Miniprotein binders against q9h3h3. Designs and how they scored, part 74

Target 1, 235 residues: q9h3h3
Amino acid sequence: EDGFTAEHLAAEAMAADMDPWLVFDARTTPATELDAWLAKYPPSQVTRYGDPGSPNSEPVGWIAVYGQGYSPNSGDVQGLQAAWEALQTSGRPITPGTLRQLAITHHVLSGKWLMHLAPGFKLDHAWAGIARAVVEGQLQVAKVSPRAKEGGRQVICVYTDDFTDRLGVLEADSAIRAAGIKCLLTYKPDVYTYLGIYRANRWHLCPTLYESRFQLGGSARGSRVLDRANNVELT
Key: E = the ipSAE of ESMFold2; O = the ipSAE of OpenDDE; V2 = 0.75 times the mean of E and O plus 0.25 times the DockQ between their complexes.

## First folded at step 5 (miniprotein)

Design Z4 (at its last look DockQ between E and O 0.61; V2 from the best seeds 0.00; counts 0 for: pae E 1.9 > 1.5)
Fold by ESMFold2, look of step 6:
Structure Z4 (fold): chain B 235 residues (1-235), chain A 85 residues (1-85)
Amino acid sequence: as target 1 above (235 residues)
Amino acid sequence: DREELIRRFLELVLEAFRLLWRAYLALKRGDLETAERLIREALEKLEEAARIAEELGDPELLRRVELLVYAAERLLEEVERLKRE
């Protein structure tokens, strides 16, 4: 194994985006059907490539739930990419601030809380809680990776519509915790994904903007959130 | 020289990955001809990378090429589907 693992993880993510998704869309599907759908497609049983015994016989890239208010808007991704290429050619410094400004200028503002869980009951239970929160309107959209043949950790992504809206990002963290999720959460703006800037990138940028750690206390949120860019605790 | 072959392999894989990302964005803007051209160029680089991985006798390097080939094939299928519409 060598040092270009990040590029290959990005390629796997790109392929997953292109493969079919299993979607519960609350905008067109009654909420009363959610529990049956969750039982049919638990993420610990849905396989990436349609293994024997799976609920799916074809590849599945993602399992997703769209909330009633979900309005997909990737922003000006084409303009973002063009400006990014121009910036790289210009010789100007590449910093988190320049990426933030590109995202704002081109309205590519979405981001996501990420959690990694081993396959099994805990993953399926966490996903079900997140999916219910989406359908009930506390969250807008979430997805979970299917089971890989290697049996490694799977990821749940919970999206927010504006990573620059700190309150909205923190409210999503609270909604995740209210669903009973206690593991580490990390937050990544989608601009990094659209530009192919993953971990170990050549600019040494950190795509993780926030970390959230669960803690018990008198707080209704029950979490401790760190701003990675400024090394400051927000809660 | 084994070191030179590894350097060439990594160069080809990185170039192919970048071509596939550019193709992905071209596909998102509806520029299907550019997307197809970039995907096919990436596949040509991946064919050369696979030959190098086989010469090195390293199955892990070949596996990494195959990951990118899978992504390229998924992108190409989507381009072809959109062209039929």
Scores: ipSAE 0.453, ipTM 0.797, lowest interface PAE 1.9, mean pLDDT 87
Fold by OpenDDE base, look of step 6:
Structure Z4 (fold): chain B 235 residues (1-235), chain A 85 residues (1-85)
Amino acid sequence: as target 1 above (235 residues)
Amino acid sequence: DREELIRRFLELVLEAFRLLWRAYLALKRGDLETAERLIREALEKLEEAARIAEELGDPELLRRVELLVYAAERLLEEVERLKRE
């Protein structure tokens, strides 16, 4: 993937963030209504632009579920960006460690597990499992992309509050696995998105910090989590 | 020079994207004036990029510019919506 493909995908993601979201908020909506909401808005049928015959008549950027303990905190994104611009101007080497320190300094610590699934029953079932785990308090917040016009894979994002908290990242992996998800997972800090660091960036930074592979009959956690920066298995 | 045109195109698209991202963050902070300024600056760069794509005769480059223009327009519509509230 060339740098342009990465920017294109980022622009599409930004446009999706600006369009209306379909949200189930467990802080204001009884958990007993989740099943009806999932049946009304299955991700494989909700369309990005509100196509005729879809559950949505208007564009939808994301379908999301907020848990009881969800509190949006983006940290000092402005300070982060200013520091990043100054760093680029300084000509100092930029490493994953540099970005981690910037994230900590400005409290921009959110990250997400990502999974890509084809549209259909398996996607809707996976989403239902994740949504239930969020409402039950095993996860804090998750979102899924609607069906694109051209089709293709949809993405489920499961967030954690701190990408530097290895235990919290691993706990989220365990909760996703407990929800019945067996596909490959990748973990990406949001700081990379906020700084426009995508695939094939000029600094050769990998935005993926962790990979989780499901293991049949394996360790107590049911997955193998690889730290990609250090090439070390955490489980 | 074709190579120089491609280089300039890439630079403009990258700069435009950075501006749009900053505009998006400004919107999240409720700074509508900064957001609008950044979007307009991005659109100027995208217009130049479109001209270069046309000169190169590359429909894929033009498509890429169009997608960023669409994102800019969506951000501008959101700015205008929030100004009316």
Scores: ipSAE 0.392, ipTM 0.774, lowest interface PAE 1.2, mean pLDDT 89
Fold by ESMFold2-Fast, scan of step 5:
Structure Z4 (fold): chain B 235 residues (1-235), chain A 85 residues (1-85)
Amino acid sequence: as target 1 above (235 residues)
Amino acid sequence: DREELIRRFLELVLEAFRLLWRAYLALKRGDLETAERLIREALEKLEEAARIAEELGDPELLRRVELLVYAAERLLEEVERLKRE
């Protein structure tokens, strides 16, 4: 059943990627318009499949904010997929290190910090803080899921350019904490998405690389970050 | 009987998902012909899964099929959009 749940989540993600997005693009829109846009499209009220009583009547897959300097680079996804197929047929062990090497070889390096929050004021406030950090240049790009038909938690994704750049990953965490976020964060590289690595994968890999917990008492950076793959504390 | 139907349902849904995942990756690399073929194969399996869910009288299983059908239809629409370029 866990396996089926992972496939279900992947199917939902594919559908969301294909449905229209609500985007604030700081590359083409003045920063002064952000507050009005956030007020018009609070994620707790935007519905996944549309509702005449919500801000949207039609389906919305994601609500996103692109920073002024955002320049996406997905790398060589075709080469990655070909190498992945060769790796699977080779009989070599499939480990986090092997996947990391494939990602580096093919420049598929982007990844994201994930946070899950219940619909309501705290979610909308957290998203507004993240969106402002993106527009101000402390973060590159972020998106948040719309409200599901049955309810449940929504996810905010904050992207970084290079999951192997530890300092960059930690800087994004710091910016998220500075925005007032105190919940658990986990970090997932996009290479895992392209290769279909989800919670109940057949190789028994943890689908996230890093974990960030808000720290009470004395931490200057405001959080403790753990490398889950190697079981090493980074902060 | 019921246990056999549930096993067949799960097998069909898993196979359909694997086809849709392969189609999604084909779309990402611009292989529209492969994507369309895989999507249509997935829809065929999902149609059989829906019939089993209805026979079992389980609305939760039917909702699971409907989600995958929705994903398949979105992918197929994207294939048609890209073909127009």
Scores: ipSAE 0.340, ipTM 0.737, lowest interface PAE 2.7, mean pLDDT 85
ESMFold2 (binder alone), look of step 6: mean pLDDT 88; pTM 0.866

Design Z6
Fold by ESMFold2-Fast, scan of step 5:
Structure Z6 (fold): chain B 235 residues (1-235), chain A 85 residues (1-85)
Amino acid sequence: as target 1 above (235 residues)
Amino acid sequence: DREELIRRFLELVLEAFKLLWRAMLALKRGDLETAERLIREALEKLEEAARIAEELGDPELLRRVELLVRRAERLLEEVERLKRE
């Protein structure tokens, strides 16, 4: 079945969270070691399942940098999933507002800015900029996917603590732009990820809350941020 | 029927993945007993999936099962490590 096949592919994508990660942890590692670590593990060369010719011989799910103040908090994901199941059974409307309320109730508030780049020097340069911003304290945590066997685009994820905090989301966007990133960015709350709500879902929900475009010509911020749900410009 | 075997294989792999995902969440909250039970259930389903992959003679399907088995084994090692604390 098409739906079953899509679920299987989604499960393989999520499997990256279960495979080993290559982590630079600023909570326990001096910032002076970052440049050597970035040179050793450029994301364009780290392969998803290992390769004798790559920096890794074993599978790598993600390459990540943890900031000095990073404290993992996924909230009550199990409670969220149970409430979601009850909501579907109840016949109540499934809307962005309903999901937002479930997320708040169960403290599942994190979200992320996403950028997709082809393997190569531009990806490696972008990741290095993001990693330095994390270690310097402008961002909290970030990760980048390793190179897939097929050689498709790789994704950099930059996390924020609370998707309902617009100022925090915009602050992260500003820091990403300050790091020299000029590509399209989209922001997705983790609640959509935990509930398995992707772009093509049966409830016709848009999991992307914000979109950021780099703007040339003298914007002091360096970007134009759109609230996708309300079609309102925030910057 | 090759198509039925592939469908059954995908069902087993998807169920095993869901069990391992739930096990990881249980481990993160310190529920070691639940995590261990879910991991062992996943390994049983992966053993069935491996037999189907071998029957189909498809090395890519077998490789997919082996990746999930390695994930299950790493989670189980973490459970054992935390039990000793």
Scores: ipSAE 0.020, ipTM 0.484, lowest interface PAE 6.8, mean pLDDT 84

Design Z7
Fold by ESMFold2-Fast, scan of step 5:
Structure Z7 (fold): chain B 235 residues (1-235), chain A 85 residues (1-85)
Amino acid sequence: as target 1 above (235 residues)
Amino acid sequence: DREELIRRFEELVLEAFRLLWRAYLALKRGDLETAERLIREALEKLEEAARIAEELGDPLLLRIVEYLVRLAERLLEEVERLKRE
């Protein structure tokens, strides 16, 4: 059953990346057009596979906002995969430290803050806040999944360039909180996604690096950030 | 022998998944020849997995194979699209 779920999840992730994206690109579109675009494509109403009754008649894999300074860099993902296979064959222990070293060696450094929300007003409101923060320059890039399943949650991903840059990761968390987001956030480096590290992985690795919880009444940062692997408070 | 068939099925499906993931990564960097080769290798593994699923008489296993075959076909379509550019 776990095997089926893992294969299905991986296949859906690839399909979403390959299907068309709805993009607000602040590098080429005036910021004044954002509110109209958000009203036209609320993520709770955009359907994964298209529906004449929704904002889209054709499939949509992701809804994304690119900041003015956004410049994508995926690193050497193929080299990372080859090194991962060699590591597994070597019999050497597979730990967070070895994965970090592989990621650095192959420059696969990006990562993302994740938030999972049910379809509806709260999701659309959260996405609007994140999108505005991206267009205003507080965040670099973000995307949100379309609606694929009745009763299923949707995910907002807010990317940072370098998961090893702890200050940068924490600054992104602060910007998310400043945008009015109060739900639980978890941070996952893209290297874990490329190597298939999910909640139920055979190496028993924690699938996320950080966890952020909103502080009601506020701290200077508006949140408490935990290093999940070591169970250590960072803020 | 049923246990051996289940083990082979799992191995073939995991190999196919890894091949398709590597193909997707090759596609993202514009290496169309590598992508196509890896997709075809995945389809060979999936064809063998389908035979085993049919022998075991388990419709769930066959559905897993069908899902991955559809993914492989979508990746081949993308390879063909990029070749036209």
Scores: ipSAE 0.027, ipTM 0.459, lowest interface PAE 6.0, mean pLDDT 83

Design Z8 (at its last look DockQ between E and O 0.64; V2 from the best seeds 0.00; counts 0 for: pae E 2.7 > 1.5)
Fold by OpenDDE base, look of step 6:
Structure Z8 (fold): chain B 235 residues (1-235), chain A 85 residues (1-85)
Amino acid sequence: as target 1 above (235 residues)
Amino acid sequence: DREELIRRFEELVLEALRLLWEAYLALKRGDLETAERLIREALEKLEEAARIAEELGDPELLRRVELLVRFAERLLEEVERLKRE
């Protein structure tokens, strides 16, 4: 993928994070209201800029669902950034292992499974399955991008608390598959975003740690998960 | 010489994106002064990147810079809005 596309997507993601979010919070809202909320704000119809005739009149950055166990913890992002700058000036080699150690040291451990889907019924159905899994406590938090003008693919992000916990990452993959999602999934730590490590970076770091492919009739987990850093299958 | 210019361009763009992210985090903390400083520093990096893109005669590189400049300007407008409140 072109470095331009990665930078553009990063800037658009930051811009979306600044705009208002449509949130269903299972900590404060009864689970029985989820179906009505999903019907009111289907991701394929919610528009990024609040276009006329959309469910939203104002710009929406993300549509999100928070589970009952959700606790936002970003760790020491400022300390992480300072350590990253010092590392760059030191001339020491920068590896995926180096970034992992920085993330652990500063407690910046969040990551997400990503899936890209075309707007429409399949996207809305996938989102409804994920939202239900979050409200039922199988997943902690998820978000989906609203519809853009150009009709491009929308992204669903499903978060985990610790990208270094392989079991937790695999459990989230299993929950996504149990929700009926069969598309390709990629897992990205948030630390790469916080440090501005995008595609085609000067250190040749791949921001994707895991890839999940659905297998028809395969193993008990229903997916094949590849560790991309080590080129090892985990399932 | 061309390879060095391309390398420098990619470095400047990456630094600008980092600074803009830090500015965004500063905004979330209500640190408007830090946010503004970081945005201005990012714009300086993007101006240098634009000069390199022009020297290389590459319209795609210039377009990349223009997109990031527009984002930086939006962040600056948000800082200014919050300072008036």
Scores: ipSAE 0.540, ipTM 0.827, lowest interface PAE 1.0, mean pLDDT 89
Fold by ESMFold2, look of step 6:
Structure Z8 (fold): chain B 235 residues (1-235), chain A 85 residues (1-85)
Amino acid sequence: as target 1 above (235 residues)
Amino acid sequence: DREELIRRFEELVLEALRLLWEAYLALKRGDLETAERLIREALEKLEEAARIAEELGDPELLRRVELLVRFAERLLEEVERLKRE
């Protein structure tokens, strides 16, 4: 639901990151095992806190698939956070451009396409398609939230390694659409997460950099991708 | 007066959040000493924020502090667990 403070959103994000993850790691697990793993851990049935009757007996923060090329690199997050504090005291305006420059300077360049789906068949089907795209090498890494105790919408995150590489971001969008996904996608650079800048932040920044809408008509089939910072269509 | 107290409260909460993110990252890289120091510093900020929230008489502000305290305590529990390994 709307109305959570930035503090609440940050705390929940950190808590989920800290809990155990259910991971299919293509770097160490044969691709032929993927379908059985997906059947064992559908995101609509895996519970955040290990409810009775779920496949997991302990809390799960995320369900994730790592591709063959997955190489974790968060960049200079400590330097980013220090520079962010200095910026806030400098008297300079805080804008999307200054955040972009901080991210570039400190090599905190990763970001993610997000989609929100209700628990059920559509969520499990979408996740399965994304997971296969990751294992087949069309995507690098993805995760999906487990079902919460109250039963709200869940999120699939598909990561890219450089939000300034528009071609790479668009290629990830294309791979998501090829998996049959037609819903709205929004893209958030990880710099916003590391600085605690969520939807209801005090700087009124919009952490969504790109927006993708599926479209069938017109001169070219595919996604309509909007750069929200510049109000420019990339496709 | 009241406006300055609210401003100080918001500053303390945001500083605590920054410290908790940094502590979490230190925990992930195995730097348990840094993680513990940062968590305890965050708790000091939250204790002062709680005093301000009480002076303002605003139960919503106290709830926000309590939420962060519970998360900080969870981080500290994880640090202590890893120290015993």
Scores: ipSAE 0.287, ipTM 0.672, lowest interface PAE 2.7, mean pLDDT 85
Fold by ESMFold2-Fast, scan of step 5:
Structure Z8 (fold): chain B 235 residues (1-235), chain A 85 residues (1-85)
Amino acid sequence: as target 1 above (235 residues)
Amino acid sequence: DREELIRRFEELVLEALRLLWEAYLALKRGDLETAERLIREALEKLEEAARIAEELGDPELLRRVELLVRFAERLLEEVERLKRE
């Protein structure tokens, strides 16, 4: 986030979604083409608004990889927003649990593991690992931001279908770790994005549900996952 | 007082963001009339927020409003482009 306001982050997210995406779609493209695609579009070199010196001359909002089984489902976002307005006027407490129930009622269930990395070799290497895991079926879908004109960290987002499916969220974390990722990960449900819950929010909610830290434990590689809402370790 | 003005400003900005998000979704589904109406409602909220920012004499609050106004204008440009197709 690097000091950006919640409003700027939301506006930039919408703008990025509206601009063209560079997509490797495993539903229609052979897996054998992935390595060439990754070499052509390393995230550290793809610029947000295009540049003659970069792989892209036109704006790019996101660089994405879709798995073979990827089937987008955003749920009833409009119903969610109407219910959110009603909740705010009701005087009921606004907590992670209340938001979870709202999301379940309106089937707005997707969420994502986030990792922030500086532009460079480590970002490109991490993205390649994630992209291969998606194409091989260990993850469902992922995207990475292009390089901003002013610099700053780039973000890799690894999506899961249902943030209330704790096992599925943890399986995604495990697959990210198996891909060689060792940096800090945080998990954010998309319902928080639709309701404007960012770093600074008036309800003082933590903007992420889970945190994952790399740990070498026993004979198997793994991570320590913390439930931020309850301050309970899940692993 | 100052704290109530800041609270009103934050509520207006959050409401404008919600309206712009709804407008973006309407635009994606091809509902240009709804998108335009929601964008204009957001701009009205942002104009009120700008007045509060000016009253408070806080250039950072005004800057925040200007960022959302620019995005609202971008959405209106896209509505106008699609209307010509």
Scores: ipSAE 0.171, ipTM 0.590, lowest interface PAE 3.6, mean pLDDT 84
ESMFold2 (binder alone), look of step 6: mean pLDDT 88; pTM 0.860

## First folded at step 7 (miniprotein)

Design FA1
Fold by ESMFold2-Fast, scan of step 7:
Structure FA1 (fold): chain B 235 residues (1-235), chain A 82 residues (1-82)
Amino acid sequence: as target 1 above (235 residues)
Amino acid sequence: GSEKVRVKIEVSDPKRAELLAYLIAMLARELGLEVEIREEDGRVEVEITGDPLIVRWFIKLVKLLAEELGAKVEVEEIEGSK
């Protein structure tokens, strides 16, 4: 039963990636225009398939902000997929270590911090904070899903260029917290997405590598980060 | 035994029809189904062969994708070998 819902999630993600995106590109657009752009396209009002009453009349897959230094990291996705197919037919055990090695070999290293929020002021405020951090250079790139017709939760994705660089992943978490975000964050390598591995998968792999919770005081400074695979606290 | 089903899908936007055909092909491959897809301007026809239970779940997924894209779906059962 869970396999059916995983396939539905994969289909939705692919459709969103293929539909047009609304992008604020700091590489070509002055930072001074960001506030007006955010006011024009608040994610709680931008509709997935367009609506005369919303900011968009045509479908929108994602709303994104690219930082000044952003350079797409596509890696060798074709080589990764070929190696994955070979691994599956080999009968060898499929583990997190095996996937990590395939990702490193093919330079498919990007990953993302995810947060899920209900449509409304808090979502729009959180997105504005993240977008400003991207334009100011504290984060590299981020995107947020548009509002679904039924009004379900929306997701903000904040990308890092290398999921194996623990310091870089933690620096992104720190920047997200500095932007005022206090909700639960989960970190997922994109290699899992390219290989179609989601929460419920036949190899029983956990695609979530890190989990971040906000804290004030104690031994944690801004956030408490857990390594999900090893069940070890990092901060 | 195996079951064979033909699904006819009509989409007003030809780009969405092409996207739907692509998604159906990928999902069928992941589920181990034999699939033959024909896409023609605004129309997608899919013949699916495989385990009856898997075929039924796949048809439900295709209907969900088609509904998301604003498409009309018609299903025709074709009896295959057991």
Scores: ipSAE 0.000, ipTM 0.112, lowest interface PAE 21.0, mean pLDDT 77

Design FA10
Fold by ESMFold2-Fast, scan of step 7:
Structure FA10 (fold): chain B 235 residues (1-235), chain A 82 residues (1-82)
Amino acid sequence: as target 1 above (235 residues)
Amino acid sequence: GSEKVRVKIEVSDPLIARWLAKLIAILARELGLEVEIREEDGRVEVEITGDPKRVELLIYLVKLLARKLGAKVEVEEIEGSK
């Protein structure tokens, strides 16, 4: 290998947020232009750092679609980070409940359904379905990673406004399934991302709140959803 | 006591320098350390403030990463001891 580690890959994901995004913004672009945009920029072909042989010559951090009603609101991330530092210094317990409380206090409520797919037709097809659902108003906003330099799976993120609103989270899952998506989905609040808490963290917190599995025979809504925090089946 | 240390990292690839800056920020946050990070054209300068044991751990991790990436690392103690 070329010296890449899990830590190096995490740093690359963070760097992606600082690089230019390739955006289809339904607030300013007619919906009729979406199919041409999707054909021009399939995620399996857009390269992270640019390549003369790809659709992009310059680095692209994320490929995103903004819905017509999308209104960005990250909350008070600076206040959240300051409160997090104070919490760590205070000696108070760091639990899912205390993180949830910090997120609510600072209005850092967004979260996302994640799906990981290998580069290829299935990724591009899944992204096209999600993008159409966003432009048609069934989802608010979504993004997909470009093809990484080291290779590997790409991720599609479908955002919801409030991770504490269980019904809204489940409604997004239903819309994703209605778009034809059949792969495993996991749901993660953005508060964990802003605080740098990943799967292997020192506080033993599980940043994944929900899992969704496609299952026609067992669920009328096309999926089985598990509440990971409480180990309770919701469907 | 609190300690303040400056770490200077140079690597030929500016994108790798950006990755290192982001990773250092994440690790510092995990360790409860204060950091000021400057990244420009393949150079990353980090001022780290906090508990000496935790500062030492972060520097150790940064040196491990730099070794794998062929980066040059210089460490200078500013405050907290002679």
Scores: ipSAE 0.000, ipTM 0.188, lowest interface PAE 13.2, mean pLDDT 80

Design FA11
Fold by ESMFold2-Fast, scan of step 7:
Structure FA11 (fold): chain B 235 residues (1-235), chain A 82 residues (1-82)
Amino acid sequence: as target 1 above (235 residues)
Amino acid sequence: GSEKVRVKIEVSDPELARYLARMIARLARELGLEVEIREEDGRVEVEITGDPEKVRLFIRWVKKLAELLGAKVEVEEIEGSK
């Protein structure tokens, strides 16, 4: 089942990336149009494969908002994959530090804060807050999954340029909290995704690099952030 | 009415054929289609039955995936729609 689960996650990710995206691009679209766009495409109603009565008749892989200053940089993914294959063959220990070194060497640095919410008003409200933060320049880019036929939770992904830049990761967390988000947040570097490292993996690595929990009487930022790779509290 | 289509996919790598079969099974379930899959010797044969629009979406997705993986795809309609 674990092997099937890993293959299933990879298949879903690839299919979603290949299907069309609904994008609000603040680089080319006036910010004044955002509220109408959010009303037209609430993520709780947009269906993954299209359905009568939904906002979309055709498949949608992701619903995304690009900030005014968004400049995507995936790095050298081909070089990363080649180096990963060589590393596995070398017999060298595979650790969070080793993966960090490969990511830095090949400039595959992006990562994302993840939040999982049930379909409904709270999801749509959370997404609207995140989207406004992106358009206002407090976050760079974000996307949210459409609703799957089987139901279950939807995911909002908020990206940062560099998972090794702890200040940038913490600033994104603060902006998410300022948008009214109070649920658990987990941060995953994209390098783990490119290398197929998910919750269950043969190297027993935790794909979650950072974790954020909202605390009413807690830290100065309203959240406690843990660095899971080094087991150190950051806030 | 319902539509029935057979899709034949040729992949030189047997491991890739197995991977493709698993992805196809998942997509068919999500679209609410009845699916029968056969995998052998680098070939994947799929019979899909269901709503014509969902069958069309399925075929479009499978063609995109096969194209990305360098696989050959042949589509044969067995039963007509309304």
Scores: ipSAE 0.000, ipTM 0.250, lowest interface PAE 11.7, mean pLDDT 79

